# Ledger of designs, part 51: VHH binders against q9y6x5

Target 1, 379 residues: q9y6x5
Amino acid sequence: LPPKLLLVSFDGFRADYLKNYEFPHLQNFIKEGVLVEHVKNVFITKTFPNHYSIVTGLYEESHGIVANSMYDAVTKKHFSDSNDKDPFWWNEAVPIWVTNQLQENRSSAAAMWPGTDVPIHDTISSYFMNYNSSVSFEERLNNITMWLNNSNPPVTFATLYWEEPDASGHKYGPEDKENMSRVLKKIDDLIGDLVQRLKMLGLWENLNVIITSDHGMTQCSQDRLINLDSCIDHSYYTLIDLSPVAAILPKINRTEVYNKLKNCSPHMNVYLKEDIPNRFYYQHNDRIQPIILVADEGWTIVLNESSQKLGDHGYDNSLPSMHPFLAAHGPAFHKGYKHSTINIVDIYPMMCHILGLKPHPNNGTFGHTKCLLVDQWCI

## First folded at step 1 (VHH)

Design f13 (framework vhh_8dlx_2)
Fold by ESMFold2-Fast, scan of step 1:
Structure f13 (fold): chain B 379 residues (1-379), chain A 124 residues (1-124)
Amino acid sequence: as target 1 above (379 residues)
Amino acid sequence: EVQLVESGGGVVQPGRSLRLSCAASGFTFSSYAMHWVRQAPGKGLEWIGNIYYSGSTFYNPSLKSLVTISRDDSTNTLYLQMNSLRAEDTAIYYCAKEYGRYDSWTEPSYMDVWGKGTLVTVSS
């Protein structure tokens, strides 16, 4: 029987939530599996970019989903993370479900993971749900477990995506312990439901399960706003993305726009595309705009005076507040092993190894995840 | 008190055009992205498109050739222009306010205020 893997994402699950709140069901999962305490995500630390990095093993400049809102200067196309199904945006990489289906006549199943309702390189997930945030976790789980029982061709790779705790993190902020405690308890209960259902269906013992997230969350404040309208008129540029990383497309000379923005605020850095720090791996793509503004942690870029979000993400990927965790259980994984840190791009080659797939060239390092796996040595 | 009120719905013949309006009050309209969402009888919510406070628009690719979204910040009004209407465009049309001041990828979950909707029936 070929190995099977279920990849689960809880959007915006900041790594240190594990230390500040109780997760009895997740802790039982970890006790008989593995925990990576911090996953260093890719820049920018946003939902669509990091979800695509998990399944391709590539930096954003390489896979082409460089933000939740994008503009391609060559083709003049616009992308919204809300509902863009044009394969153009996704075709710069080959996600794992496509590789899974093209090698050894295997099937993939998907409940709402970004990109799975799009034909990428003329291949769409064998089973999928069109994105709809109103669909319950229970319905997503019902479909995934039903599809995992398909045997010809077998579903060997399945994904499940859930919008929390990101939505509540934005609404309440990560420092609101009363509201976040309630939200995180519900997530832990969903993890309990997931494990119970897999056990009841006889899937638990032979299925590899990864629970992870795309980014964390940091506290914002109306005392920490950067107003672009005070520094530059809208007539000089087209705004492609705003906060906390603003993507600026100049309508006049690039140097003139840069000079108007450069000293706008002590709480953001202004970069010409070629001056973006190499450590971000965020430069070599036509969808990265000529000028990028990067706000300091907890600062929000705005165009007018208003109340801001209480929590946000997208900030520098070196910040611990931006890091998610990874927990895993199954026949491929050690039991009771704790690891400190991996890069989010390392998840892809690890998943390819578990599934017996040949990975496409990627930015991950298999050696970083070897200690998690029973068939590997940490040396 | 935050309110969104849609208007302009009704019965329209196939192939014709219709313009919907959404009047906003109780918040700084010019600071938020605004969305149009529809729900056909017996079906789920379908996102139509959004418009940033800057005026930049993004559309559902299946609907892009049929619709135009615009805003008038001086009157706090959002518009949806629909052309070449078909029977399958019959739905309740909602305007919705973005939770934050910029676009969100999780349309229904990140839209914190919705109008009550306006019914559009495309029938001969």
Scores: ipSAE 0.006, ipTM 0.240, lowest interface PAE 10.0, mean pLDDT 87
Fold by OpenDDE, second read of step 2:
Structure f13 (fold): chain B 379 residues (1-379), chain A 124 residues (1-124)
Amino acid sequence: as target 1 above (379 residues)
Amino acid sequence: EVQLVESGGGVVQPGRSLRLSCAASGFTFSSYAMHWVRQAPGKGLEWIGNIYYSGSTFYNPSLKSLVTISRDDSTNTLYLQMNSLRAEDTAIYYCAKEYGRYDSWTEPSYMDVWGKGTLVTVSS
């Protein structure tokens, strides 16, 4: 039987939560599997971009999902979480579930992973749920495990997505010990449910399971605001994406807009598109706007000094607060092994290896994950 | 002690219907989701479906048209209605309880508590 892999994402699960909060179920999962303590994600450190990087192995500039909110100047199309169904946005890459599904006697399943409810390259997951935040984890888990257990052709790759602890991180801030403890306990319980469900259905021993996240969360404050209105008139630009990495579409001369913004705050870097640092791999895509603003960690770019978030993400991907973790269990993985760091794009070639898929060209390095796998040499 | 007892199994002819029951005791039945699972001779476990405390049901796609799961919280009983039975439906049928108490999905956990099963044989 072909190998099976379930990829689970808990949105906004900051890596150091594992150190600062209690996770008895997840710790048991890790004890019987592997842990990567820190995953360096891609810039910008947002939900759609990073989830697509996980399943493509590509940097944002390459797979084309460069933000949660995008604008294409040629087609005049907009992308957002409420408008993400157009294949136009996704077709610059081939996600792993498509690759998997095109194989003989294999199918893919998805529960609300970004992009899975969209036909990409004219291929949509054999089993999927349209994104609906109101659907419980319970229902999502039920569907995924049902498909993994009873599908023909067999589901060999599945994704499961959950919006916590991101939503709560935004609301409470990651440093709110009281509220986040409650939230993270629920997450741990959900992991317990996942494990028990798999055991109950007889899937646990044969299923490879990866639990990861797309990004972390940093503490914000009303005392750390950058008000763009103080620097430039709103009529001079369109804001395509907001804090902490604002995408600016000038309505007047780009240079003029840049000059008005470049010294707006000591806690914000302003880049012309061509001057974006190479380390971000965030330059070579038409969907990246002419000017981007990058706030320092914990600072929020606002209009009219209005912000209700106590936590946010999207900042420099070198910041530890932006890093998620990766845990895995199954036949492909060692037991009781911990690894310090990988890049998020490294997950793709690893998953391809596990599934026996030929990977598309990608930015990942298979060598970075070899130590996690039982069939590989660890140097 | 949590206990599940299946009943209603037996020999039935193809095309017939059968209703299985699962009597629950030792816990607040109405607060838990319940599952039906079967195991055919020489085969692995096959999930049939489940019902949550809200009454919502989910089914194996391969069996959805042939099965209905219901519950009676007043009698602590889980039901599996099977229609148009086939020879391939021959199996031991188990009811199982989820671990977590449900007021909502916020405490979802699955418990491996199973009944002893009831044998259903579909034979002409």
Scores: ipSAE 0.000, ipTM 0.250, lowest interface PAE 11.9, mean pLDDT 92

Design f14 (framework vhh_8dlx_2)
Fold by ESMFold2-Fast, scan of step 1:
Structure f14 (fold): chain B 379 residues (1-379), chain A 124 residues (1-124)
Amino acid sequence: as target 1 above (379 residues)
Amino acid sequence: EVQLVESGGGVVQPGRSLRLSCAASGFTFDDYAMHWVRQAPGKGLEWIGNIYHSGSTFYNPSLKSLVTISRDDSTNTLYLQMNSLRAEDTAIYYCARGKYYRSWGEYKPTFDPWGKGTLVTVSS
């Protein structure tokens, strides 16, 4: 029978939440499965970029979703303002559900994972839900389990996305123990519901389940603002993205814009595109702007205003606060195994191996995840 | 005022081809995905396909080999080319503007506005 995989994302689930709060259902899942304590995500540490990296195994400069707001210098098109679902933005990579549908007579199912409601290389997930934040976790789970259990050709790859704890992390900040405790307990209950549903439907023993996230969260403050309007006048540039990584398109000479910005705040780094640190793998794409500003952890870039965000992400991917975790259970995975760290791009080749798919060229290293798998040599 | 006006319908014999046009006005045409939808007599709406501002197309798999969608942004015109017409292709054909929202939580794949439609009758 072909192997099956369900990939679940809880947006903004910071890795160290596992140490600071109780997760009885998640801990029971891990007891009979595997845990990767830290996943080093890609830069910039934002939702759309990292979710696309999970399913393509590529750095953002390679898959083309380089931010949540983008401008393409070659075509002069904008990503946002009614064109965020245009295939043009998503076509620089082949996500795993497309490969799954094209290599074998197999189907994919999706409950709101970024990109799954977009035709990519003329292929859309076989079953999908159009994105709507008002749809409950239970409704998403009901659709996914129905598609996994009652499909021909068989659904072998399914995805499930949930907006928490990211929404609450932004609203309250990750250091608000009272509100975050409430939110995280609800997430643990949803994990318990997921496992119970799969057991009741007879899917649990034969289904591989990965629970992960795209990034973490750090505390922000009204005391840590960088006012870009005090650095440079709006007439000199077009702002493509603001915070915590600002994407600047100069309207005048690039060197003049750079000189106005480079010493404006001790709490942000200003890079010409060619000077962006190689470790970010954030340079070789037309959608990366000529000047990038990177705020220090916990600092918010604003335009002569206060920020309502008490938590944010997008910061340097070497920061532990930006790292999610990965937990997995199923016939492909060892039981009770703990691993310290993998790169987020390593998830894609691991998933291809589990599904028996030939991966497209990618930035992941299969060796980093092989110790999680029962059919691989480890030590 | 946003308007969509379909044209090119009529009576055609089976096996022939037909091209429909949709003239758009009152909005920035090249910022929007455009759709073709049809309704056969006594049946519900059937989505034919769409074309994004980039020129990328996506078709109903049941119709992919029979139709081609294209656009001319310089004239604000959307086209539907149909080949090898069958009696089952008899329908009112509508063009529609796709609508997307800026934020992740606001995505709605709705057809607003719609044109008034153009009738295609395939008969021998």
Scores: ipSAE 0.007, ipTM 0.249, lowest interface PAE 10.7, mean pLDDT 87

Design f15 (framework vhh_8dlx_2)
Fold by ESMFold2-Fast, scan of step 1:
Structure f15 (fold): chain B 379 residues (1-379), chain A 124 residues (1-124)
Amino acid sequence: as target 1 above (379 residues)
Amino acid sequence: EVQLVESGGGVVQPGRSLRLSCAASGFTFSNYGMHWVRQAPGKGLEWIGNIHYSGSTFYNPSLKSLVTISRDDSTNTLYLQMNSLRAEDTAIYYCATDERYYGWDSEKPAFDIWGKGTLVTVSS
């Protein structure tokens, strides 16, 4: 029987929530599995970029999903909504479900993971759901568990995506303990439902399960706004993405736009594309705009209006508030092992190893995750 | 499946107030920003305002003193409170979803799903 893997993402699950709230179901999962306390995500710390990095092992400049809103300077195409089904945006990389289907006659299944409802290199997930936020966690779980029982060809890789706690993190902010406690308790209950369903169906003992997230969340405030309209007139640029990383396409000379922005707020960094810090790995792609503005943690870039968010993400990936965690359980994983930190790009080569797949060239380092695995030595 | 249904319209006298409702079904209402838009007879669409999924509101400056937008996520209902109604407020009122999705956070200010509208007539 080939090894099987279920990859679960709870969007916006900040790593330190595990220290501030009780998660009895997740704690039971971890007790008999592994925990990575911090996953260092890729920059920018947004949903689409990081979800695609998890399944490709690539930095954003390499896989091409560089933001949730994008403009490609060569083709003049706009990626302006999350339902864009144009394979053009996704074709700069090969995600793991495509690799899984093209090697060893295997099937993949997907419940709402970004990119799984798009044909990438003419290959779409064998089983998938078109993105629809109205579909319950239970319905997503029912479909995934049904598909995991398919044997011809077997479903060996499955993904499950859930929008919480990101939605509530934006609405309430991560410092709202009353509301976040309620939300996180519901998520823990969903994890309990997941484990119970897999046990009931006889899948639990032979299935590798990874529970992770794409980013964290930081508290925002009406007292921490950067008004771009006080810095520069709208006639000088086209705005591709706004906050907390603004993507600026100049309508006039780039140097003139840069000079108008560079000293207008002490709470943002202004970069010409070639001056973006190397540590971000956010430079070598036509979808990265000529000028990037990076707000300091908790600061929101606005256009002469109040911010609508009490929490946000997208900030510097060195910030612990932007880091998710990773928990895993199954025959491939040690029991009761705790690890401090891995890079989010390391998840892909680890998953390829578990599934017996040859990874495409990637930015991950297998050595960073080998201590999690029973068939590896970590000294 | 996915639908918006406006209600609360009718004939009202100038100077009075009116509250419109928009019932949402078939999608996770709490994940979407919502808009109110109106169309007077023989005129184009006029944006009234929006309410973000966080509860923050932004209004057309021409209407800000006259309207309040609110939402009840527990009942999947959007509201538009209108005060000091005038003849110029006679229009079909539509609610619409913002194209923003939770998790896929977007700043695109486009209207995705529209209701069929509810008619408000301000006349003496």
Scores: ipSAE 0.007, ipTM 0.236, lowest interface PAE 8.9, mean pLDDT 88

Design f16 (framework vhh_8dlx_2)
Fold by OpenDDE, second read of step 2:
Structure f16 (fold): chain B 379 residues (1-379), chain A 124 residues (1-124)
Amino acid sequence: as target 1 above (379 residues)
Amino acid sequence: EVQLVESGGGVVQPGRSLRLSCAASGFTFSSYAMHWVRQAPGKGLEWIGNIYYSGSTFYNPSLKSLVTISRDDSTNTLYLQMNSLRAEDTAIYYCARSPYDREYWGTDSYFDLWGKGTLVTVSS
């Protein structure tokens, strides 16, 4: 039988939540599997970019999903969470579910994972759900597990996405112990539900399951605001993406816009596109705007009419607060093994290996995950 | 003592509703997924549905009767609400638990604890 893999994402699950909150079900999952304590995600540390990096093994500049909100100056197209269905945005890469589905006797399934409801390279997942935030985890889990169990050809790769604890992290802030304890308890219960469902269907022993996330969450405050209106007039630029990494499209001379912003706040770095630090791997794509503003951790870029969140993400991907975790269980993984860190792009070649797929060119390093796998040498 | 005790069974007329209860004792009820299973006369066991830790429920798609499973962790009680009962719903109804612990999982040992069952007879 071909190997099977379920990739689960709980959006905005900050890695150190595992240390600061209780997760009985997830800990049991980890006990019988593996844990990567910190996953260094890609810059910017946003939902769509990082989820696509997981399934492509590419940095944002390479797979082309460079933010949750994008603008293409040539086609004049806009990308957003409410306008993400155009294959134009996704076709710069080949996600793993497409690769998997092109194999004989294999199909892919997806529940709400970014990009899975879009035909990419004229291929859409055999089984998928159109994104709808109102659909319960129960329904998503039901569909995914039914497809994993009853499909012909068999579903060998599946994705499952859930919006928590990200939404609550934004609302309450990650340091709100009272509210986040409640939220994370629910997440842990959902993990328990997932495990039980798989066991009920007889999938648990043979299914590889990865539970991960796209990014963490940092605490924000009303005391840490950067108001762009104090530095530059709205008529001089178009805002493509705002906080904490603002994408600026100048309406006047770029240099003038840059000069107005460069000293706007000591808690914000302003980069011309060509000067974006190499370590971000966030330069070589036309969808990256001419100027980006990068707020320091915990600082929020605002306009006069902007609303304030108590938690946010998108910051420097070297910040621990931005890092998710990865846990995995199944025949491909060791039991009771913990690993310190990997890069998020490393997940792709690992998944390809597990599924017996030839990976497309990617930025991941298979060597970084060898210690997680039972069939590999860990040196 | 670790046990499950079903109650609420009896004779009911077709079209009526019935609510079964399952009282759990001797273990942390909230740490287990709970199930309802029935066995009609002369037939094998039929899984009805279950309720998980979060309260999410799943049901046998082949069921013709309307059923709702719920749980009260504060009272360690599992419920099965059955509506529009038919003669073919006549069976012994069992509650069972499924642990997270891998020691109890397998094709032959998914349920590690059963009640003694309660008889439901649907007849005119």
Scores: ipSAE 0.022, ipTM 0.276, lowest interface PAE 5.6, mean pLDDT 92
Fold by ESMFold2-Fast, scan of step 1:
Structure f16 (fold): chain B 379 residues (1-379), chain A 124 residues (1-124)
Amino acid sequence: as target 1 above (379 residues)
Amino acid sequence: EVQLVESGGGVVQPGRSLRLSCAASGFTFSSYAMHWVRQAPGKGLEWIGNIYYSGSTFYNPSLKSLVTISRDDSTNTLYLQMNSLRAEDTAIYYCARSPYDREYWGTDSYFDLWGKGTLVTVSS
């Protein structure tokens, strides 16, 4: 019986939601499994970067997905939308599904996880769905469970991605209790559906399931805007990414652009690339631009207009509002164990251990997740 | 007023070419990536392609040989050139602006500004 793992992500599931809302299905899952209350994600606290960090165990500067919008100074390529399918952007690391297929002669399956519809190092997930946000959770779940039960070589690693509660977090903001309550109840119901489907198909007792997320969400406001046009004329620079981390490519001398920006707002830090704080691990990659602007929590960088976002993420990864959680259940995990904090890069070596894979060099520390696992002693 | 206005739609014979325009106003057009999206009758949204501030273009692979996107930042205008039009190209065509930091991708992409659309009917 080879070990099997299903990795599920609910995008933008802030850890603090667990404290402020009721999750009966998730609580039943945790009762017979493990909970990590906070997962410290990587900087920038955005979707593509953190999803790739989960499956590679690497900081963004090492795996190359450094933002949701990128420019590569060496090749002069731009990353956005359709370019997420260009292998170039994803080839700086080896994600776990590639390792799973190459080391163990096993299959991988994916329902919409970022990067799984792209051939990476000439290897694409054995079973996958091309990204399409209109595809229901039910259809994604049906495909994943079919592949887990009907594949040869067997599917031993499967991923399932869902866009909520991130989409609603952006639209309503995390402080809108009425709308967020409705959204989070629906997510809890989807978790209930997932567990029931796995039980019905005879998978539940022998499958390891991880439920996690890439980041949290913080409240934004029309009263907390930083107008970049008030600091610098757009003719002096090219804007690669805007908010809450702006990526600036100067059209003139870098020092002149820096000097125009450095005193623009008390709610924004301006860094030359080499001065980006070491704790971010966000410096050593050609896709990180010469000047980075980092807005304070809840502040939005704009170009002489209002922002439609009532919630956002991308902020400093030390902020609790940016942290997701991790819950897990299955034969590899203890029952009823609660852990305080791990780093998001620690998930990768833990998953490699569960699957019996040799991890590629990574920034995670296996010792941080030992207490979650039945076959480990965690002193 | 921050807005996008499409023009150039109409009835076109199969096999011919058509150029659509999108006039932008109320924002710094040159600072944004711009997109074309279409919706055929009774179908979902289909992303056609985009153009960055640099002039670099990226297209839906199924449409790349049939379309060209260009921009004129001096007149705040976005263009979609379509060649070898077929009946299945009948759709409402939308000009859209995306923020640089997008959380979603694919046909249901998040855009923060849309035009009202222009109808293209390919009919003999």
Scores: ipSAE 0.000, ipTM 0.425, lowest interface PAE 10.9, mean pLDDT 89

Design f17 (framework vhh_8dlx_2)
Fold by ESMFold2-Fast, scan of step 1:
Structure f17 (fold): chain B 379 residues (1-379), chain A 124 residues (1-124)
Amino acid sequence: as target 1 above (379 residues)
Amino acid sequence: EVQLVESGGGVVQPGRSLRLSCAASGFTFDDYAMHWVRQAPGKGLEWIGNIYHSGSTFYNPSLKSLVTISRDDSTNTLYLQMNSLRAEDTAIYYCAKRYSKYYTGRWEPSFDYWGKGTLVTVSS
């Protein structure tokens, strides 16, 4: 019987929410498990890129999902919410559910994790749900637990994705204590439901469960806008992605476009692709555009308009506001252990170790997560 | 209730131009990016382009020299101007809205609301 792992993501769960709000169910989970206080995600700090980094252990330039909106200069293809099912976009890496299915006679199950409804290297998750935001957490949980208990070959890797607190973080902003308190209490209740369901079904003691997120959230404002139309005319470029990281494809000389943008705002950094800071690991991919604009934390890039979002993410991955946390419980994990920081790419080799899988080459370091695991030395 | 109603389709000769319209109701039109997508007979959906609430447009690179998307927020109407029509432009054309009005709402892999479409046939 191979070990089993359930990976749960609450989209946009900023690490310091744990410090500023009460989570009785999550606290009980952590008391008998492990907590990583900060997970340093990959740049850009967006949903698709970071969810794919969790399951591949790769930086965005290596796995190819470099943004939520992309253009590939070689093939002239575009990536948007209408064509994210094209395997072309996902085939630059091998996610853990594919490895899990191909290395042993094992199954994978997925409730809406990004990429799990796409055939990647001709392999789709054994059990999956097509993405639909209207499907309840309870229905996702019921399907996952049914598949964990009633599959042959056995489901050994399962994923569960939930859109909150990201949606509310955008709508209200992370500083709206009244609305965020309500949203986060609901999430804690869902964690309680998850634990109770696993206990009721006899899964709790033998299942490894990771609860994490892809990024955090920062407060935005109508007073912190960067208007690109004040600096450059639309006839000079094609806009591939807008905010807070703008991806610019020049229609004229790249240097001329750069010169029009470089002094546009004191709250935005403008990079030629070769000048993008090495620490971002965001350069070596055809889907990264010739000019990238990076807004300062809390600033929104706009095109002669107002923005109604009060929270956003995508900013510099060194910002604590962009960091999620990781909590875990199960036979592979110590009880009551607290760890300061890991990189989001470190989650993949740790999960491969727990499942007994040979990881594909990746950017994670297994040594960074050793102290979380009962079968490892960390002195 | 969200409603999108496309119009302006029909039979057109190769090389000519056509303008499609989409009338929107049931939501705050000027808060949302709007999209045009098409489906040729026996083929999958092809994204044509979008227009942000600011008026800024992004197009499918294969189609960018042949189409223009515009909007009139005062009448809640989206437009698709097509020039130099070819036989391969024969398709049902759909107006689409995404669930989220936020730019980061691109996590949604499907449009939450489409109209019934309008048929464009390019034939001699």
Scores: ipSAE 0.006, ipTM 0.260, lowest interface PAE 10.1, mean pLDDT 87

